# Ledger of designs, part 5: VHH binders against O-glycoside alpha-1,2-mannosyltransferase homolog 6 (omh6)

Target 1, 298 residues: O-glycoside alpha-1,2-mannosyltransferase homolog 6 (omh6), of Schizosaccharomyces pombe (q9p4x2)
Amino acid sequence: MYFLILFSSNAELGEVLRTMRSVEDRFNKRFHYPWTFYGMDEFTEYFMSTTSTIASGHCEYGTKGITYTNHLQFILTISYLVHWDLSQVKPLVENNRLYQQRADALAQENLSYVYSPLFHSFQDWVVRSLLYHPQLEYDYVWRIEPGLKLVCEEKKDIFSTFKDSDIVFTNHVCERKHSGIYAMEEAIEEYKILNTQGDFSNIWVYSNNYTYCKYWPFNEILSLKQIRHNQTYTNLINYLLGSGGTYYHRWTESDILSAAFGVLRARANHMESVGFFLNDDVHYCPETIPYTGRCACL

## First folded at step 1 (VHH)

Design d10 (framework vhh_enristomig)
Fold by ESMFold2-Fast, scan of step 1:
Structure d10 (fold): chain B 298 residues (1-298), chain A 123 residues (1-123)
Amino acid sequence: as target 1 above (298 residues)
Amino acid sequence: EVQLLESGGGEVQPGGSLRLSCAASGFTFSSYGISWYRQAPGKQREWVSTIYTGGSTNYAESVKGRFTISRDNAKNTLYLQMSSLRAEDTAVYYCTTRPQGTYWYLSNPYDYWGQGTLVTVKP
């Protein structure tokens, strides 16, 4: 089963609606794949009503253990595995000298959000939701960021095209190394020593030139089969999450997931037919792809 | 809950100066790096400047040496002091929690935007 997934909030409704209209017009109106919306807080009636009106498939709404379906059903699930609660993370951040020292150091390296417990909690929550949320029992998800706009008509079923992939990416992000990335490399080396599993030869979070590369998370297809039902993946990801590195080293979801896919020799493929913009900053326009019907590249 | 309210825009002559302000509410202002973006008529929105929580600053190449970003955490207010203004600085200026547009993180969950304030450099 294939699903379109969007991590969002009530504050982003306008961007969500614009993204949905684009994805529906360019792709999903032909295939009717479901939309799943996940937020750290409960979605409003207005959010659910307006999004379900645009979707050609059914809509599902989730938060930290609570799932809603298109206003027709409300499922309250108590999850001991998926936990996002600021009361549990307060000891890690509030009045914590290590957190403050690390945040100050990363701020000097010009990283954003280094003092934001909310940002760090979101990164942790996204990864744990992908691993454990009770309603994400699917083979693949196409992750789409609010603000994304598809610019070409896609008549082929992208999920069927890439069915044997572990990850289907649209972009790589290569950034200057910072102390948090050095900490990730150390954590991976420690995991390797303790477990002697995996192949680190193609890990994207490492580079010889003080840069690192990772899969861009805002337009990609992920195999949930690999990260949920392959214990080698779940063990590594849990090790990284358990380190507190999202808080002390500003690790993002893509840092953690790209490390796991790199170490475990994931079958990675480029989604080359999908043209897009994200918030007018990131642009990709396919060249001469025969099945691309209509493009609005600038 | 979260609001960013820009003010201080207006008409100014080339070579003139103008000071923009952004009043923040509904979040812990001191815990966020805050940016100025602008959108000129008929153009894409572009990053102008960022000030981080520790006080370090970054500027777009086109405004370096002419614009100064600053913050007052006690007042939950962001400022942009603009000098030596040029016709190409004409734009709606936005206050945002969004980081620089050239970096990988373009996600919306923590990107709050104000309604903007218009700056017109009139020859």
Scores: ipSAE 0.000, ipTM 0.242, lowest interface PAE 10.9, mean pLDDT 74

Design d11 (framework vhh_enristomig)
Fold by ESMFold2-Fast, scan of step 1:
Structure d11 (fold): chain B 298 residues (1-298), chain A 127 residues (1-127)
Amino acid sequence: as target 1 above (298 residues)
Amino acid sequence: EVQLLESGGGEVQPGGSLRLSCAASGSIFSDYAISWYRQAPGKQREWVSTITSGGTTNYAESVKGRFTISRDNAKNTLYLQMSSLRAEDTAVYYCAKAGRHYYDSSGYFAPYYMDVWGQGTLVTVKP
């Protein structure tokens, strides 16, 4: 078990420390679970010493997990770990005209970062690294974003409580469907047709013709054991990633994982007692406090 | 908060060299990854190179061995040294900073996507 702060940096140390203090005070000082920090650059001794002094458990620091010289090399590195068919990937990566046409259309739909290969490769990296990277040895990961602050005391071991869950979520986000989301829905219907022996369900936690809802990824628990060792998840996620949809349809990691969880009947549970804020612009307050304890939620 | 301003573009002959600069203001330059992108007339925007806060560099295949990205943290300036220039390198070159300050309509935040762009500097390679 670990807490994953993705793309932490030395510049964010202040936010990281504030996040850690709230998580330790509200939850982790009772359970001593380890923290794992991932960054693109090496963490300084100052970063490591200051975070380690706050943590009640072990701290692990991962950097440059995957360094790529270009977008294709990044895909090749990841495909080695998940046996991705490179013949499907190379033509998609090299089709700059199709990419530009779709990026232009998505920009017209007011989507951000549609022209950013770094954004797209980051989405791919998060999905593959969180779920399939061989260095992730734990059964569960609690993904916590720098700037997150837990505001209610949690005396229960939430990992033990939700050990049979595939995902434990704290929030949903709902937004209008863009053309890339309709494309994902089409790709999944095609996948179902190609895999007639599968037991499939609805793609989104909620949707209609114009709106879809997905899991908010910045405060959630994922069961690595249930997901990483389940070939059904691996097959669907690799099918989606192999399509180049992060590039041609601007799929985010939250789109991909939420779709897979819906389609494959994930056991999804709400982390209902955990109150939090993220950078003062996102907050969740539990409707009831199940335990005796402090809660600074209003 | 951060602003980016590119400079150094101009006309150069094939095989020539040119050095682009990107000056940053308003935030701690040394703590961020910064990239060069380019857009040729009538074509897609293309990633060229990235340098991380720790100095790790990455390059697009089309420019490897010809372009060198570097940074001067004391001057808050990013550089792109271009050599062996070709007609295909003709483009407007943009400097972009990766950020952690933006959430889209989905409540999504991803480091390494570019949230600050400069206005660009034109490079023309003419025989």
Scores: ipSAE 0.000, ipTM 0.287, lowest interface PAE 10.9, mean pLDDT 73

Design d2 (framework vhh_enristomig)
Fold by ESMFold2-Fast, scan of step 1:
Structure d2 (fold): chain B 298 residues (1-298), chain A 123 residues (1-123)
Amino acid sequence: as target 1 above (298 residues)
Amino acid sequence: EVQLLESGGGEVQPGGSLRLSCAASGSIFSIYTISWYRQAPGKQREWVSTISSGGRTNYAESVKGRFTISRDNAKNTLYLQMSSLRAEDTAVYYCAAIRDYGSGSYLWEFDYWGQGTLVTVKP
């Protein structure tokens, strides 16, 4: 079973609607896959009613422990709240000398968001949601960023086309290594020494002493079967989350997931037929445009 | 990496207009989400407006319909067109830059702040 997921907010409604219209028009109206919207804050009735009128499949809405349906109902989930609780963040950041020292060091490296508990919480929450949220009982999820626009008609079922992939990516992003990334590399090396499970061969898609490259998270398909039901993946990701590295080392969701996929030699495939734009700077046009498909890819 | 410098502030009568500019130097302006904040006398800083690297915009309820945010990536400059100004708009206005990663609404803290430009609305 397959679904489309957006990590979004009320402030992004306009971008969400534009994204949904392009995805529905170019792909999902044929397949009626459900949409799931996740936010750190509760969605408004306006957000839920407007998005559900565009979707050809059903819509679900989730926050830090509350899941809403397209009927504007919600279900309080005790199990999910066990894995995410804002009160657990307070001792990691409030009056914490290590947090302040790490943040100061990363700020000197000109790294963004180093003093933002909200940023750190968001990264942690996204990964924990993918691992544990009870409404995410699907085999695969297509993660789409608000503002993304599909520009070519796709008549094939993309989920079926990439059956047995662990990740289907559209891009790699390369960044300067900061001290937190060296800390992740060290944490993974320590994990390898303590554990003999899996093939711990590669950490990143590409790296050298200065630069590392990871999967770009804003248009990708992830196997929830692997993340949730392969104990090797689950154990490594939980080890990384349990270290507090999103707080102490400013690890992002894509740092954690891309590192896990690299270390465990995930079956990675490029989404070659799907043309898209995100912002003015990020676009991909297929070299072979489908003969009868609508395509606005100039 | 990014240095921000605000300009365009000044004194104006109620109902008047001003255009603020924020010039970025020394880095890749186009990949940043940039916001306007303001701080009125005796109050904490409040968010005014945001524009993403891709050009999507958001506004605080108090300024919606009166202010327009825009960017010119070729000139590495951010603008805030302010109209129908009220006494309550009197504040020092700051621009702030954040790398475009995920939803801006979850990331209200910023790496880079400008020095501010004063806007005074006098009766």
Scores: ipSAE 0.006, ipTM 0.184, lowest interface PAE 9.4, mean pLDDT 75

Design d3 (framework vhh_enristomig)
Fold by ESMFold2-Fast, scan of step 1:
Structure d3 (fold): chain B 298 residues (1-298), chain A 123 residues (1-123)
Amino acid sequence: as target 1 above (298 residues)
Amino acid sequence: EVQLLESGGGEVQPGGSLRLSCAASGFTFSDYTISWYRQAPGKQREWVSTIYSGGDTNYAESVKGRFTISRDNAKNTLYLQMSSLRAEDTAVYYCAKSPRGYTYGHLRGFDYWGQGTLVTVKP
């Protein structure tokens, strides 16, 4: 089973609606896959009613271990076995001195988000939601960022096209390594030593002494079967989350998931035919022949 | 406005050479990792080569030793020198700028792909 997921907030409703309209127009109106909206804060009735109106499939809303169905057929589900809300994120509170010391050091390394505890909590929460949220029973999820616009007609079922993939990516992010990334490399090496050596691969899509490349998370398909039901993936991701690395080392969702997929030799495929823009800053047009006519690249 | 404009493609015989250029504008060129990708007819787009902001380079195994990527930061231009060309090198070649990292106010990246330039190696 397949669904679309948006991590968002009430403040982003305008971007969410524009993203949904393009995804519905270009793809989902043919397939009627469900949408799931996750927020750190509860969604308003206005958010739920307006998003449900645009969606061609079922809508579900989730926050801090609580899930909803669309506002017309409201179903509240509370999970006592899934601890993925902010109250469970103890590392931020446990060692504020270490957090501040790391922030100061990473600011000197030109890392821009070093002083945002809410952002770090969001990264941790996204990964935990993918692992544990009680209503994520589906096999694959298409992670779509608010502000994303699909610009190419997608007649084929993208999920079915890539059904054997562990991850289907649209982009790679390449950045200079900061000290937190070296810390992740050390943590993973320690994990390999503490567990059966196995045949673990290199962590990153590409890496050298100064630079690393990872999967860009804002338009990708992830296998929930691997994340949730493959104990090798689950154990590694939990090891990384349990370290507090999102707080002390500023690991993002992309760092954690890309590292796990890399180390465990995930079947990774490029979502080559999917053209998209994100907030007028990220543009990918797959149109190679002018007469193709399936893309509206501005 | 970010723009990447590829040029230099054309027809060559097997064993020939071509130099592709990618002219960049709208961003601080020297700060970014820039890559070459290619797409052969009926096939998926494949990575060819990357040059990092610091000048380090990497190559796909299929082109290693035959292609050389370089950059001229003063001219905001990326190059791909191709030698010993083979029929399987026939493709549209694309220049791609790496995404900028996260911002804590918005989870977004910055990336751009050019329109491509066609290379045809006649058997």
Scores: ipSAE 0.012, ipTM 0.161, lowest interface PAE 8.7, mean pLDDT 76

Design d4 (framework vhh_enristomig)
Fold by ESMFold2-Fast, scan of step 1:
Structure d4 (fold): chain B 298 residues (1-298), chain A 125 residues (1-125)
Amino acid sequence: as target 1 above (298 residues)
Amino acid sequence: EVQLLESGGGEVQPGGSLRLSCAASGFTFSRYDISWYRQAPGKQREWVSTITTSGSTNYAESVKGRFTISRDNAKNTLYLQMSSLRAEDTAVYYCATDRVPYSTLYYYEHGMDVWGQGTLVTVKP
């Protein structure tokens, strides 16, 4: 089973609706895949009503506590409770000298969100939501960022095209070196050393080089089944989450998932046929590949 | 519609003072850390100061002791009180916030996911 996911909030409704209209028009109106909306806080009835009006498939709404299924009738189905609380992160950030010093250092390197406990908590929560969401019947998820616009018509089923991939990506982000990236390298190396007995033989590392390139999470397909049911992925991701690196090193969900995919040599494929914009900053038009649909590139 | 609107910039002599304001609308201002950034002519944008939801403040080394960041949650407004201004403080000043915590690696190059239009500060002898 396949679905589309947006991590968002009530404040993002306008961007969500524009993104949904684009995705529906260019792709999903032919396939009727469900949408899942995930937020740190509960979605309003207005958010649920307006998004469900645009969607050609059914809509599900999830927060850190409750998952909702909304269709034409606004049916609230409590299917899972996740007991996650921002108060649990206070010891990591509030009056924490190490957190403050790390944040100051990263800010001097011109990194954003280094002082945002909400940002750090969200990165951690996204990874946990992808690993532990109770909808285990879903095999693949297409992550789509509010503000994304598809610019080419896709008549083929993208999910079916890449069904044997662990990750299908549209871009890489290659970071300059900073203390947070060094800490990620160190954490991965420590994990390999600690798992020399029994589990280490299941960790495959290609060429032993760090590229510092991460999969761009705002337009990608992930195999949830591989992540959730593969103990090696789960163990490594839990190790990284347990380190507090989202707080002390500003690791993002992309950093954590890309590290796991890299260490375990996931089957990664480029989503070459999908043209898109994200705001005014990222633009991809698939003009160097065989034409598979109509595109509206600027 | 989420908006940040800066004001208060202008031309001032070295050693002078200015107070910048940033009016926020379209989101629950009190729930977010808010920052000031600046961009000098021909340079990349740099972080200046942050104030957290709890009122904790942080400053870039170049402005410590000279600038004071503050917020008024009742008015949805962020302030930057600048004193002892130097020629090197000449820049367009932006306020910024992560109104939605879902911003990831993509937005780190831009500072924050919500930016204002900016207000120009010129320190001229």
Scores: ipSAE 0.012, ipTM 0.386, lowest interface PAE 8.2, mean pLDDT 73

Design d5 (framework vhh_enristomig)
Fold by ESMFold2-Fast, scan of step 1:
Structure d5 (fold): chain B 298 residues (1-298), chain A 125 residues (1-125)
Amino acid sequence: as target 1 above (298 residues)
Amino acid sequence: EVQLLESGGGEVQPGGSLRLSCAASGRIFSSYAISWYRQAPGKQREWVSTISSGGSTNYAESVKGRFTISRDNAKNTLYLQMSSLRAEDTAVYYCAREGQWLVPGYYESSAFDIWGQGTLVTVKP
């Protein structure tokens, strides 16, 4: 298991350090799980030395922290690096009539980031490349957003508590329906028809409708082994990505993963004992949970 | 409610300079990446530049070296300093809240664009 701070930057170092300090103090100083940092730009030595000093475990920094073990792994890693480069995205978006038509339609619906190749590329890269990256040795990832603070002391290993989960979440978000969500609903229904699988209903998806709700990705544990080694997840995720939906329907990584988890009836558990704050905007205090550790929810 | 309001557009001769401003209200500005976009007559809206909440910057290749994005979080204001302007820079310029990497408000409730009304830049020969 490792902690993942995705889309770190040198400019966000202060927020990264505050997040790491809370996680180390409340939990990780007892377990020494490693940290991995990914960003669009290369990390400075100052960023790397400062974060490594706070971490009780090993730190890795994007592609600089990933070791190439052989020629095939080298090729796969370079391929994943290239997906982050906007020059790979240009043919999909520049002078592309479909991209323009979809972006204009979604903009009329007041949807954010619809003209951002950087945003679309990021969503595609996380689901297509990062989560399936063969150099990552760990079975589980705990993704934590810069600025997030843990507010309850956890003396028990959370990973031991939730082993055998596909996802351990801390929050849900439900969007207003827009054409991109309609497209996701259509893609799921098409996948069901083409693959003649059984019951696809659960709290996120109904047999004849998508619920428009998704897991909040900024404080969650994902089973990488289930995503990577379960061909059923891989097939559905590849089908959704193959549609170009991250570019043409502005699907986020959490839209895609939540749809897959819903359709395939993932073992999803709520991380009820983990209290957290993300700035002043998002907070959860588990004071009423009987087995909750020491919490500071002020 | 957070509003974005662009200003500073106008007419300029080729090779000239203009400084655009985007004023925002509320705490959302300081927590989010903010971008400049532009839309030329008869063309799609294109990305110009982004600045993260911490100050990291990125630019479209067509403007790199000529435009400089900056922010003043204390004033909740975004700037775009444009130099060496060309006829092809003629467009309505929009600022937009991005923040795709840290957008708790976006993921909590609704996917809303916060776009300004735009400011027109005309580079006349």
Scores: ipSAE 0.000, ipTM 0.331, lowest interface PAE 10.4, mean pLDDT 71

Design d6 (framework vhh_enristomig)
Fold by ESMFold2-Fast, scan of step 1:
Structure d6 (fold): chain B 298 residues (1-298), chain A 124 residues (1-124)
Amino acid sequence: as target 1 above (298 residues)
Amino acid sequence: EVQLLESGGGEVQPGGSLRLSCAASGFTVSNYAISWYRQAPGKQREWVSTIGSGGSTNYAESVKGRFTISRDNAKNTLYLQMSSLRAEDTAVYYCAAKQYTSGLYIRPQDYDYWGQGTLVTVKP
């Protein structure tokens, strides 16, 4: 089973609607794949009504349980394993001098999200949701970031290009290494030693002393069936999440998943034919634009 | 016209208290989430607190137990009560509004409206 998935909030409705319109126009109106929306808080009726009106497939909505603002006060939709409540991170940041010191140091390295516990909680929550959310029991998901616009017509079923052995199908992004990335490299080396697993290839798609390249998470297809049903993947990802590295080292979902996929030699493919923009900040134009496809990649 | 206007800033001594107000005009705040952010010189803008449209509240760990966010929908105004103030609380404080959200994660670029800010200085 195949799903289009967004991790989103009520605040992002405008971006979500624009993203959905482009994906429906360029791809999904031909295939009618369902949309799934996951939020750290409950989606409003307005969010659900407006998104379902645009979708050519059905829409599903997932969130944590709400006990005081819901008519059914006992509704609990989220496992203990999924943490996105600010109270879940209290032991990691409350009166924690290391968290504050690392924030100040990373700010000096020009890292833009260093002072946002909510952003770090979001990164942790997305990864844990991909592994454990009880409503997310699909074989494959196409993760699409709010703000993404598909700019070329995709006439083929993009899921059909994904081989059964593939784990991820996406683009690559390269960034300057900050102190937290060196910390992740050390954590992975320690994990290899503790698990006595022999020789591992390089963690990243590419790296040198100053630059690392990783899988870009904002337009990607993931094999959830392979990730969720393989204890080797879940053990390594839990090791990384359990370290508090999303808080102390500012690891993002992309850092965590890319490192895990690299260490475990996951099969990955480049999404080279799919043109897109993300909020005018990031754009990817296919090197060869087919004559029969519509593209607005200028 | 649509705007958010902060007030109540000023100078206080460490351990003191101050109440900031955020008055909305040109729209009704009852269906908006309202957040307080602050920015000290040389630092990134930092999230402080949010009150959702349903009245649920969240706080940055650095201010939890010391700051209280509240709303008065009849006056179309939001408040941030600050107590036990510390030197590190010195910053320009901004309020920001986002329609149709109960969420904790609102990206800075996603807010519908931002205020002009009010300066809080904690001096020994």
Scores: ipSAE 0.000, ipTM 0.117, lowest interface PAE 20.1, mean pLDDT 74

